# Miniprotein binders against q56419, part 254

Target 1, 326 residues: q56419
Amino acid sequence: MEGRTLEEVQEEVFKRHGVLVPKKELEDLAKALEEAGLLLTEKVEARLKEEEEKLKRERPMRLAGLSYPEGEREARAFLEAFRASYPGEGEEARVLLMPHLEPSRVPEVYGAALAALEKTPPPERIYLVGVAHRPLKEKAAALPVPFQTPFGPALPDLPALQALDALLPFELFNTPLAFREEHSLELPLFFLKGRFPEARVLPLLVARRSPELGEALKVVLRDFPGLLVLAVDLSHVGPRFGDTPLTRTLAEEARRRDLGFLERLAEGEPEAALAFLGANPTRIDGVEVVASLLPLLRERKGKVLAHRLDLEAPTLSAVGAGTLVL
Key: E = the ipSAE of ESMFold2; O = the ipSAE of OpenDDE; V2 = 0.75 times the mean of E and O plus 0.25 times the DockQ between their complexes.

## First folded at step 17 (miniprotein)

Design im2 (at its last look DockQ between E and O 0.90; V2 from the best seeds 0.87)
Fold by ESMFold2, look of step 17:
Structure im2 (fold): chain B 326 residues (1-326), chain A 108 residues (1-108)
Amino acid sequence: as target 1 above (326 residues)
Amino acid sequence: GDLIERLEELAEEVIRYLKEHGEEELAREIEEQIKDIIEALKSGDTESAIEIFTELAETIARLLHRLGAPEDLMQKVAWLIYDVARRLGMSPRQIYDISKRFSRAIER
């Protein structure tokens, strides 16, 4: 109807159906449709405002009973089972890269993260940097509220978040609704809160690379020391992601890209890690986080503790996950 | 207008808690510092208002922490302090410094 006159619509209806609808009836219909659309928009907007107001007070669990147990006793047993799936020892981390992929798909990769946390002195705070899966109003965002977990609320480090916000050229607290269902924070947080129940959290999302975030975080981490966590997945390959069905050749390429990326990060060479990916043909989703955080990753040497390229059999696709300590 | 309202809201939350815990003289000191800030603002002396407010923010954090203030009050006060600092037109470095002072005050 958009771009047509009412007379043109009237003539088309007559051509199609043999009925001449008076112009006034078409005018009334157009008005009613506009009014109905406005009413639906008002209802949706009111619902979204209510949800935003709730998120300004707390962020509830969304994946309890789906990705991890809701009850604390079961959740603690879950942590122990995941630790047991990784037979090695970890190393102390100042920076930890860990996945946000469904935990049951990569149990030893999360187990390696737990092993690293066992060797890491309890931090006062955790800088948890995930990947925004919904658009943000800015390149990055935070939600400065308690995040509920089976181990109790993960409290925000509000002074550190406010210090960070003050240094950025944009408002850090900018898109509360983007956090509502953001698994890249919730899934790693379960493991982090379970191991460091007293640590406060800076829950951060990156949508697009932000050099300003990395420079500001370098300053903030000096005065508010803590554990930096990059909560990112690696390659995404197969039909779900626009490729042909997973083949041995595509899987080998994805593993090569994942490991080459991680190994260059482990050498303290984040720019080389990004350059190695080129056009990022296997869609490693951690690139925007790494590109934002270059000042915090340069010259930090460490070790790749685990990696898996996990098969999604129903979709003939795969997703890579890894654990890196720096 | 709105700046003064936020400043008075901060004062009321802190003073209410201090009085509930028998700290009447400290509550009086907070009231006096708030009045000094408001008077500096009325005279157009924003630099003095910022200086007094910076010291006050740290003092509030220490007092509430020492008295065992509950987490929800500490967070409300941290937000009010941040909001006032921004409305005062404090520089990014000045706001950063208040946040650092607040954090240090509640570590002990």
Scores: ipSAE 0.828, ipTM 0.939, lowest interface PAE 0.7, mean pLDDT 91
Fold by OpenDDE base, look of step 17:
Structure im2 (fold): chain B 326 residues (1-326), chain A 108 residues (1-108)
Amino acid sequence: as target 1 above (326 residues)
Amino acid sequence: GDLIERLEELAEEVIRYLKEHGEEELAREIEEQIKDIIEALKSGDTESAIEIFTELAETIARLLHRLGAPEDLMQKVAWLIYDVARRLGMSPRQIYDISKRFSRAIER
């Protein structure tokens, strides 16, 4: 490491490649490199370059066998079990807001999404808008390659992606490495591909609010019709997120914020939903996505199908998840 | 240089597929259109090049779809068309229109 700390190497990789490499991975690599007499940075850069080249062809599964089954038969049984966890009926969706949290934490919320999808005619394409948990070079990005799933590859809609890029003031096809481990797309896509195996996908990430994205998508959706999916979580509260341990008061505030946000969206008032959050003290994850998609959410009325604030007991923290149809 | 190279790559991919499937006449027609585009570019007539290319792109999409071209080829061709369109200096509206026409040509 030539006197550099792991943190300095992590920062350099982040600055150069826009990827935050986990410290544990860097530690393991550092040990291997010490044994090999190689510079940690060079090996990390070479690996990232190789991964970037692979991402030109496909996005492999990262959470198969962890968050969902790898095998198709088991994956279908998984979908059925999740659907069964929601006792209600769904409604037809033109816009679906659903979580990207670990499915086992909020099964009934994903079940509600599946219930909505049962009432939704198969779309030609799915606009899947996730949250960038890693930095992007631009406010938003797309990865125009097949995404692997247990149900086969989710194929991109290249003409629609290209049309969107043409209307944006920035290059849409940026920061491919940000998609490598992005669960905000992978987890929802499992459920979507399982329900709509023939639908093309537009995998989009939002890092920062982009009004331009919403305006461009409004035009694109007219000529390239499809299902719009917002893959977003809600409140993030507790020590993992800088708060005190979860209390009744903190949980009630998180639920109030989550439900107040979702209900205003259900009323077709996305600006009111954002205004209701103000400084977003409970850290609703989907704020930048909703702020980017205002033109598509205005005047659309719908229904909140499910909500849960799920406790992560080891950290005394909680994350909100919801399902909304418009 | 880069524009002509990408245009030639598009031509090669499409012509190869057509010949492999016995469509020799269509392959010749596409080859002639590509030559016309290149000639227009060499003469500085970018407007004519854009016009010919716009129609050719839609034709290629329709033909490959009709022949049941594999997904990997369709994706490659879509990227090549888009890249050529950008390199031709086509406006956002013109690029959008090509993408729209391509999508319509491959609708089931």
Scores: ipSAE 0.876, ipTM 0.952, lowest interface PAE 0.4, mean pLDDT 91
ESMFold2 (binder alone), look of step 17: mean pLDDT 83; pTM 0.818

Design im20 (at its last look DockQ between E and O 0.85; V2 from the best seeds 0.85)
Fold by OpenDDE base, look of step 17:
Structure im20 (fold): chain B 326 residues (1-326), chain A 108 residues (1-108)
Amino acid sequence: as target 1 above (326 residues)
Amino acid sequence: GDLIERLEELAEEVIRYLKEHGEEELAREIEEQIKDIIEALKSGDTESAIEIFTELAETIARLLHRLGAPEELLQKVAWLIYDVARRLGMSPRQIYDISKRFSRAIER
């Protein structure tokens, strides 16, 4: 490493490639490179370049065998079990808000999403809008390639993606490496592809609020109709997120914020939902996505189907998840 | 240089597929249209090039759909059409319209 710290190498890779490489991966790589007499940065750059070239063709599964089954038969059984975890009935969705949290943490919330999808006619295309947990070059991005799933590849709708890009003041097809490990798309896509195997997908990430995205999508959705899916989590509270350990008071505040946000969205008042959060003290994950999609959420009434604040016991932290149909 | 190269790549992909499926006459027609676009570009008549290309793009989409072209080819062609349209300096509206027409041409 020629005197550089792992943090400096991580920062350099981030600056150059827009990817935050996990420290553990850098440590393992550093050890391997010390043995090989190579510079950590050069090997990391070469690997990232190779991965970027692969992402020109397809986005492979990263969470298969971890978060969901890799095999199709097992994956179908997984869907059925998740649906069974929600005892209610769904409603037809034109807009679906669902989580991207680890499915095993909030099975009934994903079950509620599946219940809604059962009442939804198969769409021609799905606009899947996730949260960028990695930096993007622009406020939003898309990856116009097949996403692998246990049910086969989720194929992109290229004409609709291109139409969207044409209406945006920035290049939509940016930062492909940000999609490599982005779970906010992969996890929801498992459920969506399982339910609608023939639907095309527009995989979108939002890093920062983009009013332009909502306005452009409003036009695109008129000519390219489809299901809009917001893959967002809700409150993030506790030590992992800079708070004290979860208390009854903190949990009640997180639930109040989550439900207050979802209820205002269900009333067709997305601006009121954002205003209700203010500075977002409980760190609702979906704020930038909702702020970007205001034109699509206005005056749409719907129903909150499920909500859970799930405790991560090892860190005494909690994450909110919800399912909303509009 | 890059525009002509991408246009030639589009032509090659489409013409190859048409010939492989016995559509020699259609392949010749497309080749002629591509030549006309290139000639318009060389003469500085970008407007004519855009007009010919816009019609050709829709025609290609309809032909490939009718012949049951594989998804991989449709994706490649869609991307090439979009890239050529951008390089031609087409307006956002013109690019949007091409994408819309392409989508309609391949709808099942």
Scores: ipSAE 0.869, ipTM 0.948, lowest interface PAE 0.4, mean pLDDT 91
Fold by ESMFold2, look of step 17:
Structure im20 (fold): chain B 326 residues (1-326), chain A 108 residues (1-108)
Amino acid sequence: as target 1 above (326 residues)
Amino acid sequence: GDLIERLEELAEEVIRYLKEHGEEELAREIEEQIKDIIEALKSGDTESAIEIFTELAETIARLLHRLGAPEELLQKVAWLIYDVARRLGMSPRQIYDISKRFSRAIER
């Protein structure tokens, strides 16, 4: 009935089926459908309110049994298998860039992160900065609650989060529902909590670049030292992302963009890394996080440990992932 | 009204724990400091209320840590302190400082 009067619908039904449906019956049907939609909307709103209240207390595992094992013993074995998939040695990290792509797709990239953590003294806290996949009310957000893992709850560093919130020109605790299914925190957190079970976490999301976040974090990190983790993926190319089907040329360009970006970050030149991407034609999703955190990345040299552009054959698309220590 | 309610809730949580651990004198001292803050607020002396509260917040953190307070209580108290600090109209720097003091007080 889109764009038609009830009389037009009535005429079309009679024309096609030989039945004259009285206008009143069509009106009654339309009202019933509208009322059913209102009741469904009320039930959806009530459920979302319930989920939001639960998220103000804790963030449950969403990917256990899907992306990683539910049981602690199996989860430990999973970590060991991933470490083994990277035959190289790590390097101590003060800043770690690691992916949030499905772990089974890029096992050696997560293995490289584990190798770096193996060389890293256990931090008191981890600043875990992911990419918001749902809209935030502000440029960035945090959820100051325990995040459940197979290794036990990852406790928030609440004083550090409160210190950060105090320095920002917007409320940091602003969009709890955005964290409900946010894999950019959950997937890296599995590896981080497994390696550093005593570290507290600052679970942060960036939706849009925020210079204010980077300046505030520079101050907070001085008084609340810890490990800074950029939980970001790299190029996104192919039809899933608005391109033509993935060709060898597009894949080679995506790899070149990924590696050029990582290498410039490794030289302590985050502005040059962003400039290298230009309009970001391969859609590296780490750009908003890097652009927010410039004060924390400048002049910090390091090393690219791993990279993979992972192909999605059914969708003719690809996503890049890398491991960088600074 | 709501600020006073938050202060009284903070006091209740801390005093209950102190009494459970035989610290009756400290519990009375905390109660008296809360009353001093409320009295300063009622007289319009917000600056005094902030000063007393800032020292009280750090003292509470040290006491709870010393007495082995469970993580759940420390987090609840940290939230109450943060909420009170914001309702008192403390500046970003003052709130940052309280959060830092709390963190340092519960470290080893």
Scores: ipSAE 0.830, ipTM 0.939, lowest interface PAE 0.6, mean pLDDT 91
ESMFold2 (binder alone), look of step 17: mean pLDDT 85; pTM 0.837

Design im21 (at its last look DockQ between E and O 0.80; V2 from the best seeds 0.80)
Fold by OpenDDE base, look of step 17:
Structure im21 (fold): chain B 326 residues (1-326), chain A 108 residues (1-108)
Amino acid sequence: as target 1 above (326 residues)
Amino acid sequence: GDLIERLEELAEEVIRYLKEHGEEELAREIEEQIKDIIEALKSGDTESAIEIFTELAETIARLLHRLGAPEELIQKVAWLIYDVARRLGMSPRQIYDISKRFSRAIER
């Protein structure tokens, strides 16, 4: 490493490639490179370049066998079990807000999403808008390639993606490496592909609020109709996120913020939902997505089907998740 | 150089598929249209090139759909059409329209 720290190498890779390489992976690589007499940065760059070239063809599963089953039969049983965890009935969705949190943490919230999808006619295409947990070159991005799932590949709608790109003031097809490990798309896509195997997908990430995205999508959705899915989590509170350990007061505030946000969205008042959060002290994950999609959420009335604030006991932290139909 | 290369790649993919499926006459027609586009570009008549290309793109989409072309080919062709359209300097509206027409042509 010629005197560089792992943190410096991580920062350099991040600056150059827009990818945050896990410290553990860098440690393992550093050890391997010390043995090979190679510079860590060169090997990391070569690997990232190879992965970027692979992403020109397909996005492989990263969470198969971890968050959901890899095999199709087991994956179908998984869907049924999640649906069974929600005792209610769903409603037809034109817009679906659902979580991207680890499914095992909030099974009934995903179950509520499945219940809504049962009442939804099969769409021709799904606009899947996730949260970028990695930096993007632009405010938003798309990856126009098949996404692998246990149910087969989720195929992109290229004409609709191209139409969207044409209406945006920036290049939509940017930062492919940000999609490599992005769970905000992969986890919801499992459930969506399982329910709608023939639907095309527009996998979108939002890093920062883009009013232009919402305006462009409003036009595109008219000519390219489909289901809009917001894959977002809600409050993030506790030590992992810079707070004190979870208390009753902190949990009540997180729930109040989550439900207040979802209820205002259900009333067709997305601007009021954002205003209600203010500085977003409980760090609702979906704020930038909702702020980008205001034109699509206005005047749409719906229903909150499920909500949970899930405790991560080892860190005394909690994450909110919800399912909303519009 | 890059525009012509991408246009030739589009032509090659489509013509190869048509010939493999016994559509020799259609392959010749597409080849002629591609030549006309290239000639228009060489003469500096970008407007004519855009017009011919726009019609050709829709025609290709309809043909591939009618012949039951594999999804992989349809995706490759869709991407090539988009890339050529951008390189031709087509307006956002023109690119949007070509994408819309392509989508309609391949709808089941």
Scores: ipSAE 0.861, ipTM 0.944, lowest interface PAE 0.5, mean pLDDT 91
Fold by ESMFold2, look of step 17:
Formats: structure tokens, sequence, C-alpha cells
Structure im21 (fold): chain B 326 residues (1-326), chain A 108 residues (1-108)
């Protein structure tokens, strides 16, 4: 009805088609459409409940055949090609920052992550911390189920997740549906599982900074040692992200902010890295994750292995990605 | 009531596996420990129930590892143990300690 009275609709129909539709018939039609909308809503709600129950048992691949190959043989070759895109050598990582941007957009950045993993002894477990792109019921969440990959299931470290949950002032296992399409875990996990097929995983998402998470993780990592991975992107600039058209000046600022952020992290100064961003005018993605994990980043020195501000030509926008070892 | 049902579910999973692998004596020992926990709860002695359960949880993890239990069973048992620990009203420190002890036992 678009805010019109039934009489106005009736008159408009008469003007356009020469037929006077009785007011009651218009009322009946509106009621029928309303009822059909309620049935569609119930169907969507039932489907979401079904998906939620599936996610309490396993998290299936969502990006196979889109972002990485479906088959194990092709997936292995994909990893080799990405490693070859980075001609340098890595360093052992106790903490690894890597992107979750579409891999084909930043091949040398993922290649640098693989180079770091080559130098890293196989961990018993990987703390994979991504960015929630859907709302969480709490500041952070985990999904304690196998995540499927072309290399087989990445099994959860359930005792470590339970230890973490016990230390938090909120329920850690709180929003299964937020993991359904969460690429910030799936894309890095493909590379991590390909290199460390025996490692268990703690798949974690941060929606809003949580100092409590960082403090709890510091305790858990002491008793459950492993590799900490920050799966974050950097600057997001251009019209797709609310800016005027991407200019050379905006791109240079985004690059400067990305590298300045990474450099300060590499000096073991995560508070300084956050302060350097100020109000975060280039929308660096990793801010909430870094702000949560301060106790794990302080005084850890390391090296920036790669960075790229990748242009999205169709949208005249750009996204930054980097690889940092600590 | 619901706690007792969850304890019995945990026992069922572990005892079935032990019996399938010829460990009848160990199955009886687990069954007796579950009975001891339930009796402590019925008498209002939650402290004893928690103590027995904590030692039982580590023992179960050790047995599953020694017998080469499939990962699916280990994960199911870890979840049952965590759920029982919460229903017992164990403190955050007690639950953390059970999770740590379980993890160490299944790794060795």
Amino acid sequence: as target 1 above (326 residues)
Amino acid sequence: GDLIERLEELAEEVIRYLKEHGEEELAREIEEQIKDIIEALKSGDTESAIEIFTELAETIARLLHRLGAPEELIQKVAWLIYDVARRLGMSPRQIYDISKRFSRAIER
C-alpha cells in the first residue's frame, strides 16, 4: 500500500485501467500478502535453526571451488603456487599476523605466511583469531567443532577451548550461526591446515575488543602452548567503504597507516600501534583483535614479511593485507 | 536428576568402549566410581562428588588414550565431562584444572 488509503489506490487503478476495484477486494489482497509474508518468515527461521544445529556438530567448507580448490591434490598445488609467490625466507613465528582477504588478490602476502610456517615447528594447537563479520552475542566467540578443509577436518582442541571458556566472564560458545560463512577463519585455516595437518585448532572470533579474552588467553597459552594467529586485514579505503573516490593521496595514507601499524607491532608496542591509528580513518580491520590481545603482543619483537594494498578496480577501492611474525 | 542422567550418559559411553575392547575389569571400576559420585550427591556431599569426579575424568582420558580411542569418542567424552563439571557447580579454577588434566592425559 505504500502509505496510500485504499480509496486512493482504488482511484489510481480506475485511472490506469478503467476498472473500479471494490475496496473490500483490495483489503482481502493486502491480508493475503501479509499472511504469505508471515509464512516466509517462519520458513527462514526454521532453516536458520536447522543450520545452527548442523554447526553444533561441524563447520563445512563454504569457499571450496570459489577461493581455493575443492580437491586435495589441487589444494596442495595451490599452496605451492602461493609459497612461490613470495621469493623470500620466513622466520619462526610464535605469533603470526596474516590476512583473510581473498587469496588470489594478495598471493605474496599468503606466500609470506607459508614461508613463516616453514620455519615454525609444528604446534600441538593453533589459536586462530578472526574478525566476526556477523554480530556475536558476546564480545568474542568460539565454535568447538571440526572445520572441514580439502586436507581433512581441522579438529578442535576442546580441552583448551573449555579451559578458556571457564576463565571468561561470558559464555564462549555463544553464536554458532556467526561461523556459518565466516571467511576470516576459513581462508587462513586452509593455509594453516595444509602446513600443520596434525595441529588442533581453537577457532575464535572477535566482534568487539575484549581485554578479558586477552588475559584469559595468556593463562591458557601457558598451559596449552601453541601458535597464535591473528587473521586480520588492514586498511579499507575508497567508495565501497564510504570514502570519496580512491586517489593516490588516499592510497598513500592507507599504505602509511598499514605499515606504521605493522612496524609498531613488530617492535612489541601494540598500544603504540593502536595509538598511531587514532580514530582509524582508513578502517584497519585488525584493531579490535589487537586491542583484545595486548597481553600476548607486548614486548614481542619480530618482522614484517609482506604488505600489499590491493586495488579493487570495479569499486575504485582498496584493501590492505600484511604478514607479520613475532 | 539431570546431573545424574548426564553422569550415566558419560559412564555409558566409556563403559561401552571398554567392554568392546575386553576391559571388563576397568569397566567395573568406572561403574563403581560413578556409583560413588551419585551416592555422594544423594547424601549432599558435593565436595566428595567433585573430588571423585575430578580423578575419574583424568583416569578416563588416560584409558581412552592408552586404548587408542578414536578422536570422535575423545571429543564426545571431553564435552560430557565439561557439561557434568558445570552441572556439579565446580568453580572456574576447578573446571580449568579438569580441562588441563584431561588434555595432558590424552596427549601422553
Scores: ipSAE 0.741, ipTM 0.910, lowest interface PAE 1.1, mean pLDDT 91
ESMFold2 (binder alone), look of step 17: mean pLDDT 85; pTM 0.845

Design im22 (at its last look DockQ between E and O 0.94; V2 from the best seeds 0.87)
Fold by OpenDDE base, look of step 17:
Structure im22 (fold): chain B 326 residues (1-326), chain A 108 residues (1-108)
Amino acid sequence: as target 1 above (326 residues)
Amino acid sequence: GDLIERLEELAEEVIRYLKEHGEEELAREIEEQIKDIIEALKSGDTESAIEIFTELAETIARLLHRLGAPEELMQRVAWLIYDVARRLGMSPRQIYDISKRFSRAIER
């Protein structure tokens, strides 16, 4: 560590390998490296290989005890509290857009999603499409293994995943390590599994817009019916994202873009929603997901149930979250 | 070599489960079907191999589901079927069809 802080090393490892190594583990590794004269790279690579082998069997919880309770009883109470935070009634969903932001930041938005799920008949399967916050080998990926939750494992729908893979021009089952810490799947899955314990899941990540994914899913959904869930956040503004500190003007622009995007989706005009954003100067997170799923969103009318722009006070930054039913 | 190995692995998993549950006749029938597929492959008749395998895959799914096979076994079998299908050089449409048939066979 030639003069680099542990934070700089963590950031570099994250940039190079897409893995966030906890500071404590980096400290332990640094000590072990000092003692063993081994290159940090070899131990990290060996650990990544071990983690990749584990991901062939299951995806463990990463945010249990942090973002949501680990215990089932406490997890159920958590769901009830979130549902209670939304005073309205939901509507039946065929497509649900919901956030993947830290639940405590936008409880009423998750509450609105739960309200929609209360009005939705239990699906046989859930197509859960998240955002890849780490690089993927392909434009999209799936992890075809059980995802652990406080309510038991969310089991994959292997036949439907295999059918989807067969229709794609690339290998769908790529980049398993990208799923290891991906919160865009884990957080919404908590709520979905809690509401629909028997539903199979197709955990999908989108890194870049894939029109092929939308066309393939349109065919698959005909033969393998289910609930489509877009787990996406909206605007990301402020210093954490390269802007000035949040001002009234910046917040109003973020809200305008978020609501304008959601309203056009609610009208069944996903292309108009994308066009409305243009260069996406407020960095709406879900753009690549929506762009990939255009065939599934066209002509579907729905309703915006909730929206919030949540301030992260320590960084004077804000993230938009919304719940939309189609 | 890899195709035959994966096919034999599928056969072993299914036949073992059937025998453990007293389904000796069904186990023999599956064994014969696997032999027929291997023979077709050895003779270069890939089309016949694909046809026999397609029907066998659906049959396996239905039987295991009917017998209440554990989820772990069902997952392993689903992967083995998919791997064999790809290695047989089945078209995207043929693979999709097998997956669809498998799903229908295990619907509750």
Scores: ipSAE 0.876, ipTM 0.951, lowest interface PAE 0.4, mean pLDDT 92
Fold by ESMFold2, look of step 17:
Structure im22 (fold): chain B 326 residues (1-326), chain A 108 residues (1-108)
Amino acid sequence: as target 1 above (326 residues)
Amino acid sequence: GDLIERLEELAEEVIRYLKEHGEEELAREIEEQIKDIIEALKSGDTESAIEIFTELAETIARLLHRLGAPEELMQRVAWLIYDVARRLGMSPRQIYDISKRFSRAIER
């Protein structure tokens, strides 16, 4: 099983029932169904080809009605409620680090991102760099099509994407299906498009660290200026992630790792931030993005606006989220 | 061969839009520049073909933008330009420069 049919099932469960079924549970069910002979590889292949062809035209909303409202009026009210969850003021951002965790779990962290955007002049374009949750054919990828949002389509900056592709030693437009369910782009994009409705977007995913991507982006950003967004989550701890049940000690360690990482980034020291994590024992998922983008993060000082380590009581696990402006 | 087919496809997309909007004189100018590129390629003068194409790409972007071309057409044209540039054997720097010129031409 490639995991692609599991993603389609997860999408259908969301559509029908409005709940997120953990991937491990879907994997266990799929294995049982394969043993019973219920999965048909020919039909899965045909469906994947159909989805890939659709992605040549656009990337539709997957989480409307689940993580955010589908209608524009309701979506704007939702956006403003999130801003209100963070009572502080933001700072102007040239680089914004924000989460991709389910927004209702960390409302003040997304609110802090909105506060930063209020202080940020509307950019011509947004470089949105997420974390690939599906394998990519290369270290990084882009999908150069409109991403649908309740605020209208987020249009690609196709010339900037083509300029980036020209500088890379690999094809940037390389794994369309990896974008089909990629919430690390969709969830931040809701907030970004809501605040910057005219900005074009470069929707990028990193699977494995790529120094080539960072060097190329440094060149592209000079000629195609815009807002750089790292759409990443922080620590992942507890049984869902291979640990013992969450304890006070594990939570304290996860917070320490999250904040130490963010604080070193805020000092313009991304190499020190990575070194602080060592083997990454709390599984901060932002490390591959930061490691790719070192040339864009060095000597850029800023401020941590918010952080939360959010508990998943049913699984005795937690995920960290933060907002950093540089 | 295939490169010339891509050039003709680019020309057809642009010319169709121009004619639909009453710009027959501009359509003829685009046809003439495409012909010049094809003649340079047939004579083995790839350097001239690249120079003419680079200026043509920027001109097409600016013209379609001025005429209010729909986003879908702008995307198809941007892809055709990128595909032609790669088939011409343009260097990464040259392709980057075309993409930059296109972007400048459609800035508001």
Scores: ipSAE 0.813, ipTM 0.931, lowest interface PAE 0.7, mean pLDDT 90
ESMFold2 (binder alone), look of step 17: mean pLDDT 83; pTM 0.817

